# VH-VL binders against q0aze0, part 92

Target 1, 268 residues: q0aze0
Amino acid sequence: MKIILVNNRFKENTEKKAQEIAGQLSALNVEVIIDNGLDEPYAGTVDFIMVLGGDGTMLRAARRYGQRAIPVLGVNMGTVGFLSNIEINELAEYLPLILREEYSLEARMMLEVAVFQQQSLLTRVFCLNELLLRSNSPRMLSFALEISGQKLEPYRGDGLIVSTTTGSTAYSLSAGGPIADPQLDAFIVTPVASHIINKRPLVVSPEREISLHLLEEREAIIGIDGQIKMDFGAENRVLIKRAPHPLLMVNLKAKPFFTSIDRSLQRQ

## First folded at step 4 (VH-VL)

Design f13 (framework fv_bermekimab)
Fold by ESMFold2-Fast, scan of step 4:
Formats: sequence, C-alpha cells, structure tokens
Structure f13 (fold): chain C 268 residues (1-268), chain A 124 residues (1-124), chain B 107 residues (1-107)
Amino acid sequence: as target 1 above (268 residues)
Amino acid sequence: QVQLVESGGGVVQPGRSLRLSCTASGFTFSSYGVHWVRQAPGKGLEWVAAISYDGSNKYYAESVKGRFTISRDNSKNILFLQMDSLRLEDTAVYYCARDSRLWFGTYYYGMDVWGQGTLVTFSS
Amino acid sequence: DIQMTQSPSSVSASVGDRVTITCRASQGISSWLAWYQQKPGKAPKLLIYAASSLQSGVPSRFSGSGSGSDFTLTISSLQPEDFATYYCQQANSFPLTFGGGTKVEHK
C-alpha cells in the first residue's frame, strides 16, 4: 500500500505531525510519500491520500490529485472547516479501517478551468470550490457570460463566481449565492455586486460549458479556490466545465452538513 | 511605471558571502513570483532561483543549492539573494525578474519585467 | 533537468530577411516556452510566452510556433533594431532552463 500525506510545510506543528504519522505508517509496512506543497505532485501510482490540515490544505490536495480517482481523507488539525472527516486525535482509532479499506466514498464534483489568450491555452486547473472573476481596480467590469453557446445580456459589476455545490458555502455564499447540498452536481453562478437589477444567482446543469470574457479593457483577476490568482484582461477568455472525475472523499464517520452550516451561520 | 532595481553587487574574494537586493516599485510586489537569473561575461542566461508571491515556495538551480538562499520582504517590496561560499564560477551579472502573470500556477508563463542587473566579480 | 538546445548558435542576415530560430527540449514541455531578446549591455526582453502568444508592445513581425519538444521563433522582415541575441526558456518545470542563445548579426 502506498499513501500520500499532504500537509503544509510552513505550519510547524503540521510538519512535525506528518513526520510522526509517516513513521507510524512505515512501521506498518505502508510506503509513504510526503507532499508539503513545495514540489510537483507525485507522479506515481498510489492507493490513498491523507490530507493533514484544514480546508485550505484539502483544496490544494484536490487540485493536485483530485482527478486520479483515488480515495482522499481529510484529517482536521484543529482548524474549523467542512472538508475534513476525522480529527487528528482520532487517527489511531480509524487507521485499521483505512488499511483494511473499510470506509465509504462521497463523490464531489470538481471544475475544469481553462484560461486562454485568444487561441493559446495559458493554463488548465482543476478546483473543488470555485472560479472568481473580479475587478482589480475601483472600476466596474463589463463582461460576457455564455452558457453552452447561449450568449446572455452583458454583466456590469465587480465580477462573477462559478462554483461547485461544495463551494456553495465559500465565496459564493458571501456574494449572496444559495447554500447547496454537496451531494448534488450543479454549477452555481453568482454575480458580485452587479449594477444590473435582477441579475440573480443561477443554478446550472453540470453538463453545460460556461465561458467568460471582458467586453472592455479593464484590470481584472481570475481567482481559483482562493489560492491561485491570475491577471485577466480583454484578450483573455476562460472556459469552465465539469472535471472528468469527482474528488472521492473518504467517509469514516457521519458529518452532518446541514446542522453544521446552520450553526455556523447563527454564529456569524 | 513598473520597475525592478538590483543592488549589492561588487568585487568579492572566493569563499566569502554577499547579499543582493532587488527593490520593486509601480506594481503590487506581493502578488508576483520573482526570480534571480544570472549571466556570466560573454555567456548565456542561467536561471538561479525563484520565490513564490507569499514566500512559501523556493526553488534553486542545482549549481547553487545549499549555498544560496532566496527570500523576500513584501512589506518593503524587496527581494534578496544571500550568496554563501562564493566560487569563481558565480561571476556574473545578476538580474531579478518578475513572472509575467500573477502567482506561480500549474504553468509558468515567462518573465516580463527585469532589473538592469548587478555585477558580481572576483579578485584573485 | 530539461535541456534546451537552440539552432543555429549564430545567423548572418540583412534588413528585410526572414529569420528563423529553432529550439528543442530534451523532453515534452507542452506549450510552455518563452522567447527573449537581449541587446548588448541590456537586460532580456520578453517577446513571446506560451510558445505563440505575443507579449504586449512587441512588433507583429515576431511570431512563435511549436508544441511538445520542437519550437520556432520567426522574424518575418528583419529590422535594424532586431540584431540581438535570442533565447528560448522552458516554463514547464523547475529548474527553469534557457537555451544557449542565437546571435542574429548583420552580413
């Protein structure tokens, strides 16, 4: 059995704990690859991915490995979040079940984001939460949204979010988007500070293609999962579609989404 | 205007240390990955080191690994290259350069803004 | 490390000529290649990124093509200011590597 441990090298306690866990797994004849985010993703075949940290670390792991159809377990290191399944102090209890493959999997859709400069592909990224298009200056954007070749009336405002259902509780929520059951597959398209009356969030089939481009020269940024930012100008176009594979999240214990989000909203 | 200015070069003896600085102005320095690239007299370009926008990821050419340390201070818009155990083959003009797009991503696009360079040379 | 090989190492040309410079990567780098121009005593200037995308402010006589491991920079009608050394650089993975350079000099 080969396992990737994903952690954040720059959090002192997380790096120490990753080394400790790697030693424990090696003692059980498990081959361990540590991914602290500094190098390219491990290119070999693996059987399981264990993510040590908060939601941010899980988003990075999903971007790096989510398309491989390999089980991914989120192990919380004391940070509040929605993407972990067990706490670090529970790992020893659940480790025998992991090694015996005695767990269920939850499929979470991902986005495939392709950014072009005219005809040239600049980058292709997979993400779990969302793509954000936003103005990088006090001036509002004018931009075009197309859904499966259907050209909508122009948008005017600060930007737009294209989110998965998993991402419905992230930036889309802050911009006025709906809370979505993460078991559903859908794109959620949420305007950011629209100047056009009645531009509301859209819930769109995950089989559709979404494209965005600027109608005027403006300073804008594309953001991916709040972790990657790229310049976006009038010469650029972004194409968004459902990624070929969902992220396969390991479920070792019940995590009640609706009561968790309800309690979180009451404490804001 | 967007600008990078290197400083700290000079004449040094082999085995000694030197620290280069690169000061950024006219753009949001904290949003860009930055590089050190060197060029020996009459030779081609050689990439030396890079640092991500937030300082969390650092990369080095094999020839300088373990001897050079790249760092940045985003509050002062300054990039540093600490050069230890200097060798004659480190003689070069050292340029700092900015990634042409915000953030290191899955793909690296090229370096669109360069400083004027600072010369590091050796007395024997 | 990915090795970048440029050909030719120098080319003699006259104003108005079409100049072609090639760059070969030792392994596949998709479209992640940049081209730079360097004049004596000056810092390099980015001409092309992602193999074929023209940097803003660069004249349209410059163009790039290729993918995988073979790439070409073309200057369609050489101007006096184009006599310089040109470098390719792979942008696929660290460590980043440059080609050895091609000097475009007058006949």
Scores: ipSAE 0.000, ipTM 0.402, lowest interface PAE 15.0, mean pLDDT 86

Design f14 (framework fv_bermekimab)
Fold by ESMFold2-Fast, scan of step 4:
Structure f14 (fold): chain C 268 residues (1-268), chain A 124 residues (1-124), chain B 107 residues (1-107)
Amino acid sequence: as target 1 above (268 residues)
Amino acid sequence: QVQLVESGGGVVQPGRSLRLSCTASGFTFSSYGVHWVRQAPGKGLEWVAAISYDGSNKYYAESVKGRFTISRDNSKNILFLQMDSLRLEDTAVYYCAKDKLFYGSGTWYGMDVWGQGTLVTFSS
Amino acid sequence: DIQMTQSPSSVSASVGDRVTITCRASQGISSWLAWYQQKPGKAPKLLIYAASSLQSGVPSRFSGSGSGSDFTLTISSLQPEDFATYYCQQANSFPLTFGGGTKVEHK
């Protein structure tokens, strides 16, 4: 059995805890690879991925490893999040179940994002929450949205979010998008400060292909899961579709999604 | 330099056939939809036909449907218009033009690169 | 077919004038309209696409506006090189159609 431990190098307690857990797993004859975010993703085959940290660390793990169809467990190290399943102080209790593969999996859709410059593919990335197109200046954007070859009326405003259902509670929520059951597969398309009063969020089939490009020369950026930023100009085009594989999230204990989001909304 | 050059125009008799060619250079021809647009002497622009970047979709104006055939050879960067059963009303300068959008999913935005045109006219 | 009606068919103007050309579609075309400039003996030149997006290299004195069925092309301060014929073209559905043209002539 080979396990990747994903942690955040910049959190001192998380790095120390990762080393401690790696020692424990090695004593049980489990091979451990530590990914602290500073190096390239581990290229070899693995059986399980354990993410030590908050939602941000899980988003990084999903981009690096989510397309490999390997079970991923979120282990919370401090603050409550949406993507962790167990607390770090519960790990010892659940470790025998992990090693015996006695758990259920929940599939979470991911986005495949392809960014073109003119006629050339610049990059292809995967993400769990969303792609954000936004203005990088006080000037609003003018851009075209196409869904499965159908041109929608142009958008004018600060930008647009294309989100998974898992991402419905992230930036899409802040921009006025709906809360979606993360067990559903769908794209949520949420405008950011649209100047066109009736541009509403759209919920579309995950089989659709979505494309975006600017209709005017503007300073804009593309954001991925709030962690990757890329410049986006009038010569760029982005294509978004459902990723080939969902993220396989490990369920060791019931997490009440609707109660959690209800509590979170009281603070906003 | 991005360029389109038409050829094949000339003087023809009514009822005959003529094939126009348009050679592209300076851009990736296979990534763009292309159009034929004509203009009769002293008259306005009339869109004639278009073909998608991969040749899978072809579109025609009603006035030429069944008589004209648009095609392309992406390996040679050439666009063609086969004109059969020519009528006096087909007298015009014929332009080829590139659509603005690359890798369009069957969508069209406008014609940003044009050739100089080739004249099709009729004897007697 | 979508019919595109331009007005006026011609306009006499002087350098420095503000010139407005209108284009009306027989049915809704959203914002899928392009504007072209054509000088005698030359091929057309794209000025504006998607109703209001200025084509690269086109002077900022040219602007487009409108959506649905009514559109305008404005030249804020006419220059000597702007005397030409202008055409609108809908890109909403096939067959694509052009307006009849508006000739901008010396006063």
Scores: ipSAE 0.102, ipTM 0.643, lowest interface PAE 6.7, mean pLDDT 89

Design f15 (framework fv_bermekimab)
Fold by ESMFold2-Fast, scan of step 4:
Structure f15 (fold): chain C 268 residues (1-268), chain A 125 residues (1-125), chain B 107 residues (1-107)
Amino acid sequence: as target 1 above (268 residues)
Amino acid sequence: QVQLVESGGGVVQPGRSLRLSCTASGFTFSSYGVHWVRQAPGKGLEWVAAISYDGSNKYYAESVKGRFTISRDNSKNILFLQMDSLRLEDTAVYYCARVRTYYDFWSGQSYMDVWGQGTLVTFSS
Amino acid sequence: DIQMTQSPSSVSASVGDRVTITCRASQGISSWLAWYQQKPGKAPKLLIYAASSLQSGVPSRFSGSGSGSDFTLTISSLQPEDFATYYCQQANSFPLTFGGGTKVEHK
């Protein structure tokens, strides 16, 4: 069995822990590749991906490896998150089940984001939570939103979020988007500080294609999962669609999504 | 009322540990990245550490890396800074500060619009 | 590590004066620059973000300009409450770094 251990290089304790776990797995005749984010994603074949860290480390792993249809397990190293399944102190208990492939998988849709400059593809990336288009200056954006060939009235405001259902509790929530069951497949399109007071979040089929471009020369950026930023100008166009493969999340124990989000929102 | 309140500062001995807390109120804490910034007596501002809205990304200044740990509890609206192996040069007022907008945390894009009053960390001789 | 060099370290001025403070980054930071005001014994207050955007509630006599590596903060007509220390901060990349500060003092 070959396993990739993904950790966050900015949390040095996770690097030490990754080495410790790699040693334990090697003693069980498992080949281990450590990915701390410094190099290109491992290009060889692997059987399993273990992510050591919080939700952000899982988002990075999903972008790097999510399209390979390989089981991905989130192992929490600190505070409780939405994307981790077990705690680090539970790993020894669950390790025999992992090695015998005795677990269930939950499929989470991902976005495919293609950025063009004029008619040339600049980059293609995948993400688990969202794409954010936002102004990179104090000036409001004016931009075109097109959904499966249907042109909406121009958006005027600070930006727009195109989110998966998994991303419904991330930036989309902060911008007034709905909370979505992550087992549903849908795009959530959430305006950011719209000039037009009646603009509402949209929930659309995951089979739709969404395109964005600026209508005026403005300095803007697009952000991916809150971790990658790219300049976006009037000669750029972004195309967003459902990624070819969902992220296959390993489920070793029940995680109560609805009670977790309910507690986060409860106050008054 | 949007507010951040630091606590936990005090007098310590070199080599000891101290944990600072920062309690947030009046906004959705779980949506914002937050920072620790310190200021030595009579000196300028020095960035110390940052944590993303979900706690998954943590960043540290080189001078504190390996000694300080930033964390947050979004259910209680509290930010923490665990300070281990404290040195005399860690003497400062420690401020917690919120990122101006929830999406400005990417790759260092942090403008800090709400600051706490600060908590003082000093050393006895 | 992006080094932020701020000048002057101090400036003596009278009410009504135009005050200009400069900040230089050791590498290009686009417009990822903020300015803060700090009064004695108080926490810093955000004045300007994205090099030139005025924070809500900040008087219009404050303005910022610049891009790339050279930035300025201007106070067009100094008021009594403006005697304070001012800091620039780059927001381009981690680690975040501040300038050394400029103290605006009574003449």
Scores: ipSAE 0.005, ipTM 0.407, lowest interface PAE 14.1, mean pLDDT 86

Design f16 (framework fv_bermekimab)
Fold by ESMFold2-Fast, scan of step 4:
Structure f16 (fold): chain C 268 residues (1-268), chain A 123 residues (1-123), chain B 107 residues (1-107)
Amino acid sequence: as target 1 above (268 residues)
Amino acid sequence: QVQLVESGGGVVQPGRSLRLSCTASGFTFSSYGVHWVRQAPGKGLEWVAAISYDGSNKYYAESVKGRFTISRDNSKNILFLQMDSLRLEDTAVYYCAKDLWYTVSGSYPLDYWGQGTLVTFSS
Amino acid sequence: DIQMTQSPSSVSASVGDRVTITCRASQGISSWLAWYQQKPGKAPKLLIYAASSLQSGVPSRFSGSGSGSDFTLTISSLQPEDFATYYCQQANSFPLTFGGGTKVEHK
């Protein structure tokens, strides 16, 4: 069995805990590859991915490995989050189940984002939560949104979010989007500070292709999961569709989504 | 540099057929919708037909529907207009034009045009 | 079909004049309106798209305004090269329709 152990080396004690866990797994004859985010993703065959950290670390792991159809377990290091399944102090209890492959998998859709400059593909990335288009200056954007070739009326405002259902509780929620059951596959399209009064969030089929481009020269950026930032101008176009593979999240312990989000909203 | 070059125009008798071609260069032809727009001598612009980037959607003006067929060959960067049952009122310069943006959704402005090819009738 | 009506059909102007051309759609087209310039014997050239966005390479003396069904093209200070015919075009839906044209001619 070969396991990738993903950690965030910039969090206090995370590197020490990663080494400790690697030692425990090695003692059980498990081969461990440690990914602290600085190197290229491990290219070899692996059986399991264990993510030590909060939601941010899981988003990075999903971007790096989510398209490989490998089980991914989120292990919470004490921060509040939605993408972890067990706590670090529970790992020893669940480790035998992991090694015997006695767990269920929850499939979470991902976005495929392709950015073009003129006619050339600049980059293709995958993400678990969302793509954000936003103005990078005090001036509002004017941009076009197309859904499966259907042209919507022009958008004017600070930007737009295209989110997965997993991302419905992230930036899309802050911008006024709906809370979506992560078991559903859908795109959520949420305007950011629209100057057109009746632009509403849209919930659309994940089989649809979404494209965005600026209608006039503006300084803008696109953001991916809040972790990647790229300049976006009138010569650019972005194409968003369902990624070929969902992220396969390991479920060892029942995690009640609705009561968790309800408690979070009451804390406001 | 973007270039569109029309060919195939000429003198025709009423009721006959012509096929116009438009050869594209300087852009990724397979990524853009393309259009035929005509202009009768001394008259204004009249949109004739459009085809989506992948050829799956075709649109026609009512005046040519059933007589004209638009098609494209993305491997050769060529747009075609097959004109059947030609009438005197089809006399015009026919322009090939490309959509401003990458994907044809409903309709978009036309940013590059060819020089046109004249279709006219013998007396 | 969406009918596009331009006024005036022609305007006589001198270099330095402000020229205004209007275009009316028979139904609402939001901001999906383009303006073209055509010189005799030449293909049309895109000036403005999305009602007010200036195409690359087009001089700043050209501007567009309007939304819904009423649109205006303005040339703030007419230059010798601006004597031409101007067309509006709705880009809202198929079939695409053009206005009848406005000829800007020498006074």
Scores: ipSAE 0.006, ipTM 0.463, lowest interface PAE 12.0, mean pLDDT 86

Design f17 (framework fv_bermekimab)
Fold by ESMFold2-Fast, scan of step 4:
Structure f17 (fold): chain C 268 residues (1-268), chain A 122 residues (1-122), chain B 107 residues (1-107)
Amino acid sequence: as target 1 above (268 residues)
Amino acid sequence: QVQLVESGGGVVQPGRSLRLSCTASGFTFSSYGVHWVRQAPGKGLEWVAAISYDGSNKYYAESVKGRFTISRDNSKNILFLQMDSLRLEDTAVYYCARDYIRTSSGWYVDYWGQGTLVTFSS
Amino acid sequence: DIQMTQSPSSVSASVGDRVTITCRASQGISSWLAWYQQKPGKAPKLLIYAASSLQSGVPSRFSGSGSGSDFTLTISSLQPEDFATYYCQQANSFPLTFGGGTKVEHK
């Protein structure tokens, strides 16, 4: 068995804990590859991915490995998030189940984001939560949104979010989007500070293609999962589709989504 | 280990050209925007130029616009700053710095090189 | 260009003191401001981004606050390693601009 152990290199103790876990796994004849984010993603075949950290570390793991159809387990090290399934102090209890493949998988849709300059593909990125288009200047953006070739009336405002259902509780929620069951596949399209009256969030079939481009020369950026940013100008176009493969999240214990989000909102 | 190492600085005459290089290691260079920031002796920081992760977008401070050209070679993990029509006010330590990618909220730099000095004599 | 005015230009302090540095933008920049620390002869290091978000590995005694045009960096209890020059930087738009710097020096 070969496992990738993903950690956050910037947090003290996390890399030490990763090395400790790697040693324990090696003693059980498991080959371990540690991914702390510095190097290229491991190119070889692996059987399992263990993410040691918070939601941010899981988002990075999903971008790097999510399209390989490999089981991914979130192991929480501290601050409770939505993307972890077990706590670090529970790992020893669940490890035999992991090695025997005695767990269920929860499929989470991902976005495929392709950025073009005119007709040339600049980059292709996958993400678990959302793409954000936003102004990077005091001026509002004027931009076009097309859904499967259907041209909507122009948008004017600070930006737009195209989110997965998993991302519905992230930036889309803060911008006024709905809370969605992450087991459903759908795009959630949420305007950011729209200047046009009655621009509402849209819930769109995951089979649709969404494209965005600026109607005026403005300084803008696109953000991916709140972790990657890219320049976006009037010569750029972005195409968003459902990614070919969902992220396969390991479910070792029940984690009630709706009561968890309800409790989080009540803590405000 | 993230490293940025600048080179190419030295003593030049006004009006001449100089090319600075910055070699990156320990991270996926092609995934990051990169910046040049300078600091005149005993003075503060001045942002000079930036280039997007793929080289398609370039930005310049007004003081260098039309004279400096930023470029990159992602196959070799190298960032360049071509400096033409150099002036005495371009005297500074030039730092190469990596764009911070953990937030989409603005433009920040997380790792800096050691700097390379550009100075003048006749 | 957005001009960043930083004050004071220098401050004399002792270990254990609370130090506050201010930064004013000539235009609204939302929360898109960073703070950097530079020790003599060294390159700067990122301390705070998005006005109040602490960079990983930076001690919790550092904190940032503010939005719009007025921002502050606070060091709650100055340590020996904190004697350095601090710079703010607006992250809103190009060209990026830095404040003039604040030197925190021994009394």
Scores: ipSAE 0.000, ipTM 0.397, lowest interface PAE 15.8, mean pLDDT 85

Design f18 (framework fv_bermekimab)
Fold by ESMFold2-Fast, scan of step 4:
Structure f18 (fold): chain C 268 residues (1-268), chain A 123 residues (1-123), chain B 107 residues (1-107)
Amino acid sequence: as target 1 above (268 residues)
Amino acid sequence: QVQLVESGGGVVQPGRSLRLSCTASGFTFSSYGVHWVRQAPGKGLEWVAAISYDGSNKYYAESVKGRFTISRDNSKNILFLQMDSLRLEDTAVYYCAKEGVWYYGSGKYFDYWGQGTLVTFSS
Amino acid sequence: DIQMTQSPSSVSASVGDRVTITCRASQGISSWLAWYQQKPGKAPKLLIYAASSLQSGVPSRFSGSGSGSDFTLTISSLQPEDFATYYCQQANSFPLTFGGGTKVEHK
């Protein structure tokens, strides 16, 4: 058995804890690869991915490994979030179940984001939460949205979010988007500070293709899961579609989504 | 482990044709754009052609437009370069190169290269 | 077409030296620049992408900096295996273009 341990080396104690866990797994004849985010993703075949950290670390793991159809377990290390299944202090208890493959999997859709310059594919990335198009200056954007070739009336405002259902509780929520059951597959399209009163969030079939481009030259960026930032100009176009594979999230214990989001909203 | 292996180079006569192939392994070939880059003996690197991940977009250096055709077979993980109307100035080692992975910015850099295949001319 | 000018064309250096290579684009390319190392008879190897991001497996003595039109590759303490030719490449737009190369050779 080969396991990738994904951690954030910029956080105190996470590297030390990753080394401790790697030693424990090695003693059980498990081969361990540590991914602290500084190197390119491990290119070899692995059996399991263990993410040590909060939602941010899980989002990074999903972008790096989510398309490989490998079980991914989120192990929380003291942060509040929705993407972890067990706490770090529970790992020893659940480790025998992991090694015996005694767990269920929950499939979470991902976005495939392709950014073009003219007709050239500039980059192709996958993400678990969302793509954000936003102004990078005080000036609002004017941009075009197409859904499966259907051209909508122009948007004017600070930007737009195209989210998965998993991402419905992230930036999309802050921009006024709906809370979606993550077991549903759908795109959620949420305007950011639109100056057109009738622009509402859209819930769109995951089989549709969404494209965005600027109608005027502006200083704008494309953000991916709040972690990757790319400059976006009038010569650029972005195409968003459902990624070929969902992220396979490991369930070792029941995690009630609706109860968790309800508690989070009450604390606001 | 990522590997790119070129083949099809050799000695040709001016005006003739040659087809280069590049076989890819160790990554999801259909998810990345792939390029041809050449290097004349004792000279620097020159970008030749590119093909998008799905084969829908193709790009060529001005010096080879209308003479070279790039294509790919995603079912077999093979990249091709069909070279027609070959000239002495096309003498070079031809490398296939894979576009970079999903990090910040442009993927039009080359994280892995093949060993190269030599194209040269006889009188 | 974006022209990439590398300087110097060659550098004579000794093990332990700090080596700096510069690359200048004829137009703004944001941070979309990569650096490659090539040894005689071998394919190029990626060192740095997006101007400053170190490729996995590349020693930390290599670093890149710059944005817009001016970029630098620095080798903080030259090792015997670093004697090679180095190329910059703009990743901003087609046609893709390389610098002319910088040969780092023994003094």
Scores: ipSAE 0.000, ipTM 0.401, lowest interface PAE 15.9, mean pLDDT 86

